# VHH binders against Band 4.1-like protein 4 (epb41l4a), part 16

Target 1, 289 residues: Band 4.1-like protein 4 (epb41l4a), of Danio rerio (Zebrafish) (Brachydanio rerio) (o57457r11to299)
Amino acid sequence: FYCEVLLLDESKLILTTQQQGIKKSTRGSVVLDYVFSHVNLAETEYFGVRYCDRSHQTFWLDPSKTLAEHKDLIATGPPYTLYFGVKFYAEDPGKLKEEITRYQFFLQVKQDVLQGRLPCAFNISAQLAALAIQSELGDYDPYKHTAGYVSEYRFVPDQKEDLEDSIEQIHKTLLGQVPAEAENNYLAIAKTLEMYGVDLHPVFGEKQAEYFLGLTPVGVVVYKNKTQVGKYFWPRITKVYFKETQFELRVLGRDCNETSFFFDAASKTACKNLWKCCVEHHTFFRMPE
Key: E = the ipSAE of ESMFold2; O = the ipSAE of OpenDDE; V2 = 0.75 times the mean of E and O plus 0.25 times the DockQ between their complexes.

## First folded at step 4 (VHH)

Design g9 (from a1 with R50A T52Y; framework vhh_8pnl_2; at its last look DockQ between E and O 0.66; V2 from the best seeds 0.00; counts 0 for: unsure alone 55.0 < 65)
Fold by ESMFold2, look of step 7:
Structure g9 (fold): chain B 289 residues (1-289), chain A 124 residues (1-124)
Amino acid sequence: as target 1 above (289 residues)
Amino acid sequence: QGQLVESGGGLVQPGGSLRLSCADAGFTFDDYAMAWYRQAPGKERELVAAIYSGGSTNYADFVKGRFTISRDNAKSTLYLQMNSLKPEDTAMYYCAASEGTYETSGTEVYTDYWGQGTRVTVSA
């Protein structure tokens, strides 16, 4: 067994049979524990390790299953590639107890912004990038930060010169913010964005209409053509069910009547994954933080 | 997949207690709704209790707080603690499982797999 775990700081943790005793009969929890120990993480409940299958769908490594039971992972290797990341986005990451936990959230959300998973308008992009550069470089220093210094870094998907100019101007206003403070301020802004912590799953509705189900910190959001067309808070979701490719979400309305919504996933594997992620979100966000 | 195997049945006096167990080495309980059913001779199987992957539970009305269903996912084991047993509790008790079911207050369990059963006899 040979596996690379990509961490949020872009470093790799190499896990092998020879070095750690990890083999296909090893449970996912053992792999997770090696990763959590490596990054010195105590608040581990927010985090997981994921993999991509041959069709580029992502799945969370299940801590209770053996690696061999992850059939879509096993089909991709050896070698295997795993990705450490935030599984459950805290609604308020500022309330996380340890600085290292907030730092990992900062790295994850920074990646989400950079990869376009967390869209933000020009002004917000400039603010976030300035906070990221304050964390990385410290206070603006005209002798160190010469013309074009922002261009050496990537913070957003479409980083043009006008944005970089705005980033520089905001960076100048952040004097005195230490890295942890800038990172916390980054998270305070990012948590307010619509797509913060949204895990999107493509599905089909009636007449094969295409939707996305977003698993979020507060509930399930239904998207049609990038427009929110439904939002169901976790406490009002009373049933999550799948059979084959059919997915059912039952919701309790304010009138105490229940309504079921039915969707189809593209495959049985995608349906089970949607179900598992949805159940895990419901369990996590129904419980006290 | 493996086979669900119940244990812990036996003969007990009225008012006594038993703890039933159900285990299977062939699958992970996390994805499954689990349930206990019972069947007295000449009668239909009936739901006793269910527990879903999120931890919510459902009990038949006749239980009236006497039984407690629980699961230990680390051991892949389902339990039924049966207290204040009555002669009418005499039956074969079966473990059942269904993949893909998660409810917070469910009253229905679809059953994909059944155990062989364990006999509970409460002497009159």
Scores: ipSAE 0.427, ipTM 0.743, lowest interface PAE 1.3, mean pLDDT 88
Fold by OpenDDE, look of step 5:
Structure g9 (fold): chain B 289 residues (1-289), chain A 124 residues (1-124)
Amino acid sequence: as target 1 above (289 residues)
Amino acid sequence: QGQLVESGGGLVQPGGSLRLSCADAGFTFDDYAMAWYRQAPGKERELVAAIYSGGSTNYADFVKGRFTISRDNAKSTLYLQMNSLKPEDTAMYYCAASEGTYETSGTEVYTDYWGQGTRVTVSA
């Protein structure tokens, strides 16, 4: 049994039967423990390990199941590729208890921005990138950081020279910020972005219209044509149900009446995954911090 | 899917305690909503307690903190710890499982599977 876990710092953790005793009969929790220990996490509740099936659908490793019970994972390998990441985005990362936890959030959000999952305006991108540079390189030094030094790094999709120039200018203003401070400031900005911590699931509504359901720290958001058409806070969600490809979200209205919203997923597997993710979010964010 | 099998029922005095168990090796309980129902003679079956994926729980109003539902996924076993039992708690208790059900209202769990039940009698 051979697993490769990609970490947020782009390093790779190898898990094998010979070294760690990992087998198909091994529970997901054991894998998670290895990963969490490796990155020295104490606040493990925010994180998970995910994988992609052959259709590129993403799933979180279930800690209660054996690896063999993850049939869609087993079908992909060996090697079995896993991805460490943030599963539940803290509404305010600045309130996380541990610096290492914040650091991992920083890495995750950087990746989200880079991969386009977290869109941001030009000025915000420049600020975030500058803070990232400050964290990695420290204070601007005209003898070390000659014109164009930012071009060696990637921060956003389709990064242009004008952004790099802006980043260099902003970096010069961040003198004195230690890495932890820069990272915290990065997260303070990122958390205000609309798509921060949004887990998107494609679904169909009435007449096969395309929608996205977004699972967020505060509730479920409904998108149609990239426009938010609904937002339901977790406390108002009273039922989450799926049958075959049909997904039901029941919401308590302000008038104390319940309304059910129905969506269709592309497959039973996708529907179940949506349901599970929704339930896990609901459970996680309903618990008092 | 396997068969749900209840155990732990019996005769107990008022104020006493019982622990019910429901076991099935074919279930991954974390993926299922599990619940205890009861049916007293001449009454309709009613929800007692439910435990959902992630560990969230719901209880009927009559439970009032006396009962605790829990699960051991490793053992594929559902439990109902019943304390401070009353004569009104006398009923046949059923274990139930439902895939794809998560509900916070605590009123009902759609059930796909039922056990045969275990009888609880509370009498002086």
Scores: ipSAE 0.623, ipTM 0.833, lowest interface PAE 0.5, mean pLDDT 93
Fold by ESMFold2-Fast, scan of step 4:
Structure g9 (fold): chain B 289 residues (1-289), chain A 124 residues (1-124)
Amino acid sequence: as target 1 above (289 residues)
Amino acid sequence: QGQLVESGGGLVQPGGSLRLSCADAGFTFDDYAMAWYRQAPGKERELVAAIYSGGSTNYADFVKGRFTISRDNAKSTLYLQMNSLKPEDTAMYYCAASEGTYETSGTEVYTDYWGQGTRVTVSA
């Protein structure tokens, strides 16, 4: 078994039968333990590894199942590619106990901004990127940071010179922020953005109208045409159900009446994945017991 | 689609024990919410016990402390261990499964798949 785990710092962790004893009968939890140990992570509950099937549907590795039971993963390799990342986003990553946990969140959120999953207005993009530069390069130094140094880094999908000029200007003002401070300040800004920690799933409503269901730290958000049209907090969600391509959320109103909302996914596989992600988010973010 | 097959029913004296089994032959067992329902003569089917994909369980008040639901995902088998049986437990017992059921109260499982049932008779 030959497995490549892509880490958030863009390095690869290679896990094999020869070096780690990983086989098709190995449980996902064993793979996760190798990754967590490698990145020195103790607050592991926020994290997982993903894989993509042949149709580019993304799935989280199930710690309780063997690698062989992940049929969609087995169909893609060898080699098998896994992606380490944040599975559940803390509402306030500044409250995470360990610096290494906050660092991994910083890397994940930085990737989210770069790949367009976390859209930012121009001024916020410039500030976030400057904090990332400060974390990587330290204080602005005209002897080291020659004209065009920002162009070597990518922070947004369509990075233009006017953004790079703004990043450089802001970087010059961040004198004295050590890497951990810059990373914490990055997360303090990013957590306030609407799409922070939102896991989007495409669905259809009445008359094949297109929606996205966003699984978030606070609940399920319904989007239509990039506008929020519904929000259901985790403690109010009493039931999550799917059958074939039909997905149902049952929500308890303030009047103690339950209302069901129905959506259709593109396939049974997509619907089951949405259901599983929704159940896992509800379990993680529901009221403490 | 999957086929649920119950076994383990029979005649037992009050205070006795039985273990019911439900074998799943057609779907990925560990992802399913599973339940035992029962139906006594002339009555509606009622939930006895449920077990969810994450391992959480729920029991009807009338069996709590006497019955234990469990599953063996490797064998794709659901069990109901019935102890301290009473004449009132006499019924046809049905296995039910739903791939996509999750609820916070644990009081209901959608019954997408049913078995044919196994008869339990408790009499002196």
Scores: ipSAE 0.379, ipTM 0.654, lowest interface PAE 1.8, mean pLDDT 88
ESMFold2, look of step 5: ipSAE 0.345; ipTM 0.703
ESMFold2 (binder alone), look of step 5: mean pLDDT 75; pTM 0.761
ESMFold2 (binder alone), look of step 7: mean pLDDT 73; pTM 0.747
OpenDDE, look of step 7: ipSAE 0.614; ipTM 0.819

## First folded at step 7 (VHH)

Design i1 (from g9, 16 letters changed; framework vhh_8h63_2; at its last look DockQ between E and O 0.39; V2 from the best seeds 0.00; counts 0 for: pae E 4.3 > 2, unsure alone 63.7 < 65)
Fold by OpenDDE, look of step 7:
Structure i1 (fold): chain B 289 residues (1-289), chain A 124 residues (1-124)
Amino acid sequence: as target 1 above (289 residues)
Amino acid sequence: ELQLVESGGGLVQAGGSLTVSCAASGFTFDDYAMGWSRQAPGKERELVAGIYSGGSTYYADTVKGRFTISRDNAKNTLYLQMNSLKPEDTAMYYCAASEGTYETSGTEVYFDYWGQGTQVTVSG
């Protein structure tokens, strides 16, 4: 049995039967423990390991199930590629207890920005990137950081020279910020972005209209044509149900009446995954951080 | 293959206690809402108690305060602790399961899968 776990720092953790005793019969929790230990993580509740099936659907490793029971993972065949990441985004990463936890959040969010999952305006991109540079390189030094030094790094999709120039200018203003401070400032900005911590699931509504359900730290957001058309806080969600490809979200209104919203997923597997993710978010965020 | 196997039924005197168990296999137990239903001779099957994946519970009015439903996810086992049993509690007790059901209010739930049942008889 051979697994490769991609970490947020872009390094790879190899898990094998020979070295770690990992087998198909191994529980997901054991795998998670190896990963968490490897990155010296104490606040493990925010994190998980995910994988993609053959159709590129993303799933979280279930700690209570054996690897064999993850049929969609097993179906991908070796090497089994796993991805370490943030599963539940803290509403305020600044309140995280451990610096290493915040660092991993920083890495995750930085990746989210880079891969376009977390869109941001030009000026915000420049600020975030500058803070990332400050964390990585430290203080600007005219002898070390000659014009164009930022071009060696990637921060956003379709990065252009004008952004790089802006990043360089901002970096010069961040003198004295140690990495932890820069990372905290990065997260302080990122958490204010609209798509921060949003786990998107594509669904269909009435008449096969396309929607996205976003699972967030505060609730479920409904998007239609990239426009938010609904937001329901977790405490208002009283029922999460699925059958086959149909997903139901029941929401308690201010008038104490419940309303059910129905959506269709592309497949039963997708629907179940949506349900599971929704339930896990609901459970997690109903508890104090 | 999804299987639900009940056990623990038997004869008990009125006022007594009994615990029935359900061993579940063939599915991800943690993701399912579980429950107990019962059917007495000549009567329709009725929901007794339910427990969702999140741990919220439902009880029929007839058993509230007397019965306790619980689950051990590590053992894939569902339990029903029955106290202060009455002759009216005499029935075949069925373990039930439903996928994709999560509720916080503890309302009644319909189940999709059923075991073969365990007989509980309460003598007056």
Scores: ipSAE 0.535, ipTM 0.803, lowest interface PAE 0.6, mean pLDDT 94
Fold by ESMFold2, look of step 7:
Structure i1 (fold): chain B 289 residues (1-289), chain A 124 residues (1-124)
Amino acid sequence: as target 1 above (289 residues)
Amino acid sequence: ELQLVESGGGLVQAGGSLTVSCAASGFTFDDYAMGWSRQAPGKERELVAGIYSGGSTYYADTVKGRFTISRDNAKNTLYLQMNSLKPEDTAMYYCAASEGTYETSGTEVYFDYWGQGTQVTVSG
């Protein structure tokens, strides 16, 4: 057994039978524990590792199953690639107890912004990137940070010179912010963005109309054409069910009447995964802190 | 053939504790969501607690903090530990199983399989 776990700082952790004793009969929890220990996490409940199958669908490694029971992972063959990341986005990451937990959240959200999963307007993009530069480079220093220094880094998907000029000007105003402060300020802004912590799952409604179900820190959001058309908070979601490709979400309205919404997933596997992720989100975000 | 057999019910004094269990056979236990429902005299059946693949749990608000659901996959057994029992907990307790079912409102979910039940009676 040979796998690479890609970490959020862009380094990798190599796990093998020979070095760690990991084999196909090893449970996912053991793999997770190696990763959590490697990054020195105590607040592990927010994190997991994911993998992609040959159809490019993503799944979270199940800690209660053996690696062999992850059929879609095993079918990709050795070597295996796993991705460490935030599974459950804290609604307020500033209240996470340990700095290293907030740092990992910062790295994840920075990646979300860079990859376009967390869209932000020009002014927000400039502010976030300046905070990321403050964390990485420290205080602006004209003798170290020569003209065009921002161009050596990527922070957003469409990073043009006018944005980079704005980033530099904001960086100059952040003098004295230590890395942890800049990272916390980054998260404080990012947590307010619409797509913060949204795990999107494609589904189909009536007449094969395309929708996305977003699993979020506060509930399930329904999107059509990139526009929110429904939002159901976790305390109001009373049933999550699937059979074959049909997915059912039952919600309790403020009038105490229940309504069920039905969607179709592209496959039985996708439907089961959506169901499992939804149940796990409901369980996590309904539990008290 | 999937089979669920409950045991451990009985009479218990208010404030006392009781554990009911459910022996499961005829399926891959690890892959099923499991739950406990109860039906008191004259009332409709309600979901008390659920435990899903991956270890996530649900509890009805009326039992949270007093009841604990657990599963032992090596023994194919589901448990419900009931503490601080009240006369209102008197009911027939049913073990249930299904793949793909999760419900959190106390409304009974549509489980595919049910046991025969075990009676729990809490005296005042």
Scores: ipSAE 0.099, ipTM 0.568, lowest interface PAE 4.3, mean pLDDT 87
ESMFold2 (binder alone), look of step 7: mean pLDDT 78; pTM 0.793

Design i2 (from g9 with T111F; framework vhh_8pnl_2; at its last look DockQ between E and O 0.34; V2 from the best seeds 0.00; counts 0 for: pae E 4.8 > 2, unsure alone 61.7 < 65)
Fold by OpenDDE, look of step 7:
Structure i2 (fold): chain B 289 residues (1-289), chain A 124 residues (1-124)
Amino acid sequence: as target 1 above (289 residues)
Amino acid sequence: QGQLVESGGGLVQPGGSLRLSCADAGFTFDDYAMAWYRQAPGKERELVAAIYSGGSTNYADFVKGRFTISRDNAKSTLYLQMNSLKPEDTAMYYCAASEGTYETSGTEVYFDYWGQGTRVTVSA
């Protein structure tokens, strides 16, 4: 058994039968423990390991299941590629207990921004990037950081020179911020963004209209044409159900009546995954952080 | 997708206790809502208790704290601890499972998979 776990710092953790005793019969929790230990996490509840199936659908490793029971993972064949990441985004990362936890959140969110999962306006992008630079490089030094030094880094999709210039200017103003502070400030800004911590699942509504269901720290958000058309907080969600490709979300209204919303996923597998993610979010965020 | 197999039924005196089990190695119970139903002679099948993926539970009104539904995902086994049994509890007890069901309310759910049942007889 040969597994590669991609970490948020872009390093790779190799897990093998010979070194760690990992087998198909190994429980997911054991794999997670190795990963969490490797990155020195104490607040592990926020994190997970995900993988992609042959159709490029992403799934979270189930800690309660053996690797063999992850049929879609096994079907990919070795090397088994896993990705460490934030599974449940804290509503306020600043309230996380451990600096290491915040650091991993920082890395995750930084990737989210870079990969376009977390859109942000130009000015916000510049601020975030500058803070990231401050964390990585420290204080601006005119002898070390010559014009264009930011161009060696990537922070957003389709990064342009104007943004880089802005980043350099902002970086000069961040003098004295230690990495932990810069990272905390980064997260403080990022958490205010609309798409922060949103796990998007594509679905179809009535008449095959395209929607996205976003699973968030506070509830389920419904998007149509990139516009939010619904938001349902977790305490109001009383039922989450799927059958085949149909997904049902039951919501308790203010009038104490329940309304069911129906969506269709592209496949049964996708629908089940949506359901599972939804249930896990609901369970996780019902508990106080 | 395996078959649910109930066990633990039998004859017990009023006030006695039984522990029912439902097992199947083919089910990943954590992904399933599971329930116990019962059917007394000449009566319709009725829900006794349900446990959902998130661990929430629902009990019929007649249970009144006497029964406890639980699950052991590692053993792929569902349990029904029945205490203070009454003659009225005499029935065939069925294990049921449904994939993709998560509820926080006490609403009855349709289940897709059923066991063959185990008979519980409460008699003096």
Scores: ipSAE 0.514, ipTM 0.778, lowest interface PAE 0.6, mean pLDDT 93
Fold by ESMFold2, look of step 7:
Structure i2 (fold): chain B 289 residues (1-289), chain A 124 residues (1-124)
Amino acid sequence: as target 1 above (289 residues)
Amino acid sequence: QGQLVESGGGLVQPGGSLRLSCADAGFTFDDYAMAWYRQAPGKERELVAAIYSGGSTNYADFVKGRFTISRDNAKSTLYLQMNSLKPEDTAMYYCAASEGTYETSGTEVYFDYWGQGTRVTVSA
């Protein structure tokens, strides 16, 4: 067995039979524990390890299954590639107990912004990027940070010079913020963005109209053409069900009437994954911390 | 498709412990939501604990950390570890399973497959 686990700081952890004794009969929890130990993480409940199947769908490694039982992962290698990341986004990451946990959240959300998964308006983009620079470089120093220094870094998709100028001006105002403070301030802003912590799943509605279901810290959101067309909070979701490609979400309305919404996934595998992720989100976010 | 079979019930003193087991050779338990229910004489059946395919669990409020649901997918066995037993825990305990369903606690919980039950008596 040979795999490469890609971490949020862009480094990698190599796991092999020779070094760690990991084989296909090893449970996913053992792999996860090696990763959690490597990044020195105690608040592990928010995190997981993903893999991609041959169809480019992503799945969370199941800690209760052996690696061999992850058939879609096993079919892709050897070698195997795994991705460490935030599985359940805390609604308020500032309330996370340990700085290392908030740091991993910061890295994940920074990646989400850079990859376009977390869209930001110009002013918010500038603030976030300035906080990221403050965390990485420290205080603005005119002897180190010559004109154009921001362009050496990437913070958002389609990063242009007018944004970079704004980032520099904000960085100059952040004097004295230590890395942990800047990272916390980054998260405090990012948590307010619409797409924060949204796990998107493509689905089809009536007449095969294309939608996305977003699994979020507060509930399930339905998107059509990038527009939110429905939002169902976890406490009001009373049933999550699938059979073959059909997915059902039953919701308790404010009038105490229940309504079911039905969607089709592209495949049985995608439908089961949507169901599993939805159940895991409901369980995690319905329970008090 | 097999039949769920519970075992491990019996008579125990207050404060004691029991471990209930539920087995079936025809299930790959990791693809199923599994649960324990109980029914005391003259009362309605109620959820005790559930475990979902992803490993997430749900416990009734009355459990208050005394019971632990778990499963061993290699042995196709579901467990309920019951500690600090009280006389009010006296009931018939049932194992339940369903693929593809997840419901919140309450009277609207549904599972496709049920065992015949194992009796737990806590005598004082």
Scores: ipSAE 0.079, ipTM 0.552, lowest interface PAE 4.8, mean pLDDT 86
ESMFold2 (binder alone), look of step 7: mean pLDDT 75; pTM 0.764

Design i3 (framework vhh_8h63_2; at its last look DockQ between E and O 0.68; V2 from the best seeds 0.00; counts 0 for: pae E 3.2 > 2, unsure alone 64.8 < 65)
Fold by ESMFold2, look of step 7:
Structure i3 (fold): chain B 289 residues (1-289), chain A 123 residues (1-123)
Amino acid sequence: as target 1 above (289 residues)
Amino acid sequence: ELQLVESGGGLVQAGGSLTVSCAASGFTFDDYAMGWSRQAPGKERELVAGIYSGGSTYYADTVKGRFTISRDNAKNTLYLQMNSLKPEDTAMYYCAASEGTYEVTGKTYFDYWGQGTQVTVSG
C-alpha cells in the first residue's frame, strides 16, 4: 500500500505498508490518526481526509471502514492520493481552543478563497490577501518587498494589478501583526462571507431545475441560480432521507407544521454521499457549541 | 445479499431478562437505521424499538424503561436487552433495517426484515 496525504500547507505525508504497517484491511481511523498526529492536532473533530473517485467526486474517508471497503478509492490506485482538510467549519474559528487548530482553519480557508469556493468582493479580497502576506512575509520592508512583490503570490482566482496595488497598500498598514494575529484576523473576516463553510451539492428539482444544497455550520441552504431560496437551521430539520436518487429534507416550521423538500441527485452514489454528509453535519452542529 | 438473522429467543419466566441479537451481513451496517418489531399471535406487528445511524433511539410506550436497543458496528450486530419481562411481551421478534433514514424525533418504517426469533414469557 502506497499513499500520499496532501496537507493544507501543500506538503505531503507518505503512508506505506513498509513504514506504518498500513494495508487494505487497515481502518480509516488509523490513517486519520497518523495524519492528526503529524500535524499535531488535538481538536480533531473538525477535520477529515478526502479522496476523489475517477469521476472527480469527493468523499470523506470513513474512519469506521477499512481502506478496502472504500471501493471508489481503491479503484484509483495504487498509488493513492488523500487530502487532509476541514470537514466541519467552526462558525467562529476564533473560539477554537488551540492555535494549531486555527492555523489549519486559516490554511483551509485561504485555499477556499484561492480556488474560488469562497467568493470575495474586491475590497474583502484585498484585505484577506494583505493579511495572508503579513502572515507569510511579516512586516512590509521596502528593501525586501520590491515593486511587484505581490505578484509572486496567488490569493484569489482573478488577481489583477489593481487588486495587487490595494494588497500592497493594506500590507503597509499591518505593521506589527505577528503571524497568528494576521491569521486570526483573516478568519474573523472570512467567517462573515456568505459561502464560508458551505459544502455545496448539486441536485435537481421539478422539471430538472438545477439547485444546490449547501450544508453549512448553521443549517441547510437551498440555492437556485446562485441565489438563496431557503435556509433551514439544524434544530428545525427533523428528517433526512434518501432512496435511490431521491433526497428528502423535512423541516419543522414555527407553526409546528412539517414540510418536506424533495430533490434528485445525479446518481445513487451522489445521493448517498449527500445524505451522509447532511446527517454528519446535523449530528455535529445540532448542539449550540 | 442483505441478510438479517435473529437469535437469542426462548422461554423465560415473568420478571426475567433476555437479550435477542441480530447478525447483519451484506451491507455497510453503520449507514443503516435498525430496529426491532414484534408480533404476538393474532395481533398486528408493533415497532418496539429503533436506533438510527446518528444514535437517536425510539421506544414504544409498552416497553419504555424495560427494553434497551443498542448496536455494535464493529460486529455488525443489533441487540435488544429485555428486562422485567411480562407475559404480554410474548411474540415473534423481528430485526429490521433501512438505509437512508435519519429521524431526530420519532419512529420510522423499515424496508428489510429478518425471519424472527420467538420469545415466550411464562409465569
Scores: ipSAE 0.209, ipTM 0.628, lowest interface PAE 3.2, mean pLDDT 88
Fold by OpenDDE, look of step 7:
Structure i3 (fold): chain B 289 residues (1-289), chain A 123 residues (1-123)
Amino acid sequence: as target 1 above (289 residues)
Amino acid sequence: ELQLVESGGGLVQAGGSLTVSCAASGFTFDDYAMGWSRQAPGKERELVAGIYSGGSTYYADTVKGRFTISRDNAKNTLYLQMNSLKPEDTAMYYCAASEGTYEVTGKTYFDYWGQGTQVTVSG
């Protein structure tokens, strides 16, 4: 058994039968423990390991199941590629207990920005990138950081020179910030962005209209054409159900009446995944952090 | 073809214990809510206990502290350990299953049912 776990710092953790005793019969929790230990993580509840099936759908490794029971993972064949990441985004990463946890959040969110999962305006992008630079390079030094030094780094999709220039200017103002401080400031900005911590699932509504359901730290958000058309906080969600490709979300209204919303997923697998993710979010966030 | 087959029912004295089992076939327990309902003569079927895929459980007030629902996913088997049985517990016990069901209250409507196993508690 050969597994590669991609970490948020872009390093790779190799897990094998020979070195770690990993087998198909190994429980997911064992794999998670190896990963968490490797990154010296104590607040593990926020994190997970995900993988992609042959159709490029993403799933979280179930800690209670053996690797063999992850049929869609096994079907991909070796090497088994896993991805370490944040599973549940804290509403306020600044309140996380440990610096290493915040650092991993920083890496995750930085990746989210880079890959376009977390859109941000130009000015925000520049600020975030500057803080990232401050964390990585430290204080601006005119002898080390010559014009264009930011161009060696990527922070956003389709990064242009104007952004890089702005980043350089902002970096000069961040003198004295140690990495932990810069990272905290990064997260303080990022958490205010609309798409922070949103796990999007494509679905269909009435008349085959396209929607996205966003699972967030505070509830479920419904998007139509990139516009939020609904938001339901976790305490108001009383039922989550799926059958085949149909997904049902039951919500308690202010009038104490329950309303069910129905959506269709592209496949049964997708629907099941949506359901599972929704249930896990509900379970995680219905309790105070 | 989804099938639920109950077993373990029988006659037991009041205060005694009994474990009923449900063997599931044709599906895996993954993301299925499982449950036990019972129906006494002349009474409506009532939910006794439920267990979700994540392990969360629900119990009717009448059985709380006495009954324990559990599952073995590897064996596709559902269990109901019944302790301190009372004559009022006499009923046909049905195994139930529902795919993809999550309820905050724990009370679930099930889609699939077994044929039942009779539990009789003598006073």
Scores: ipSAE 0.505, ipTM 0.786, lowest interface PAE 0.6, mean pLDDT 94
ESMFold2 (binder alone), look of step 7: mean pLDDT 79; pTM 0.799

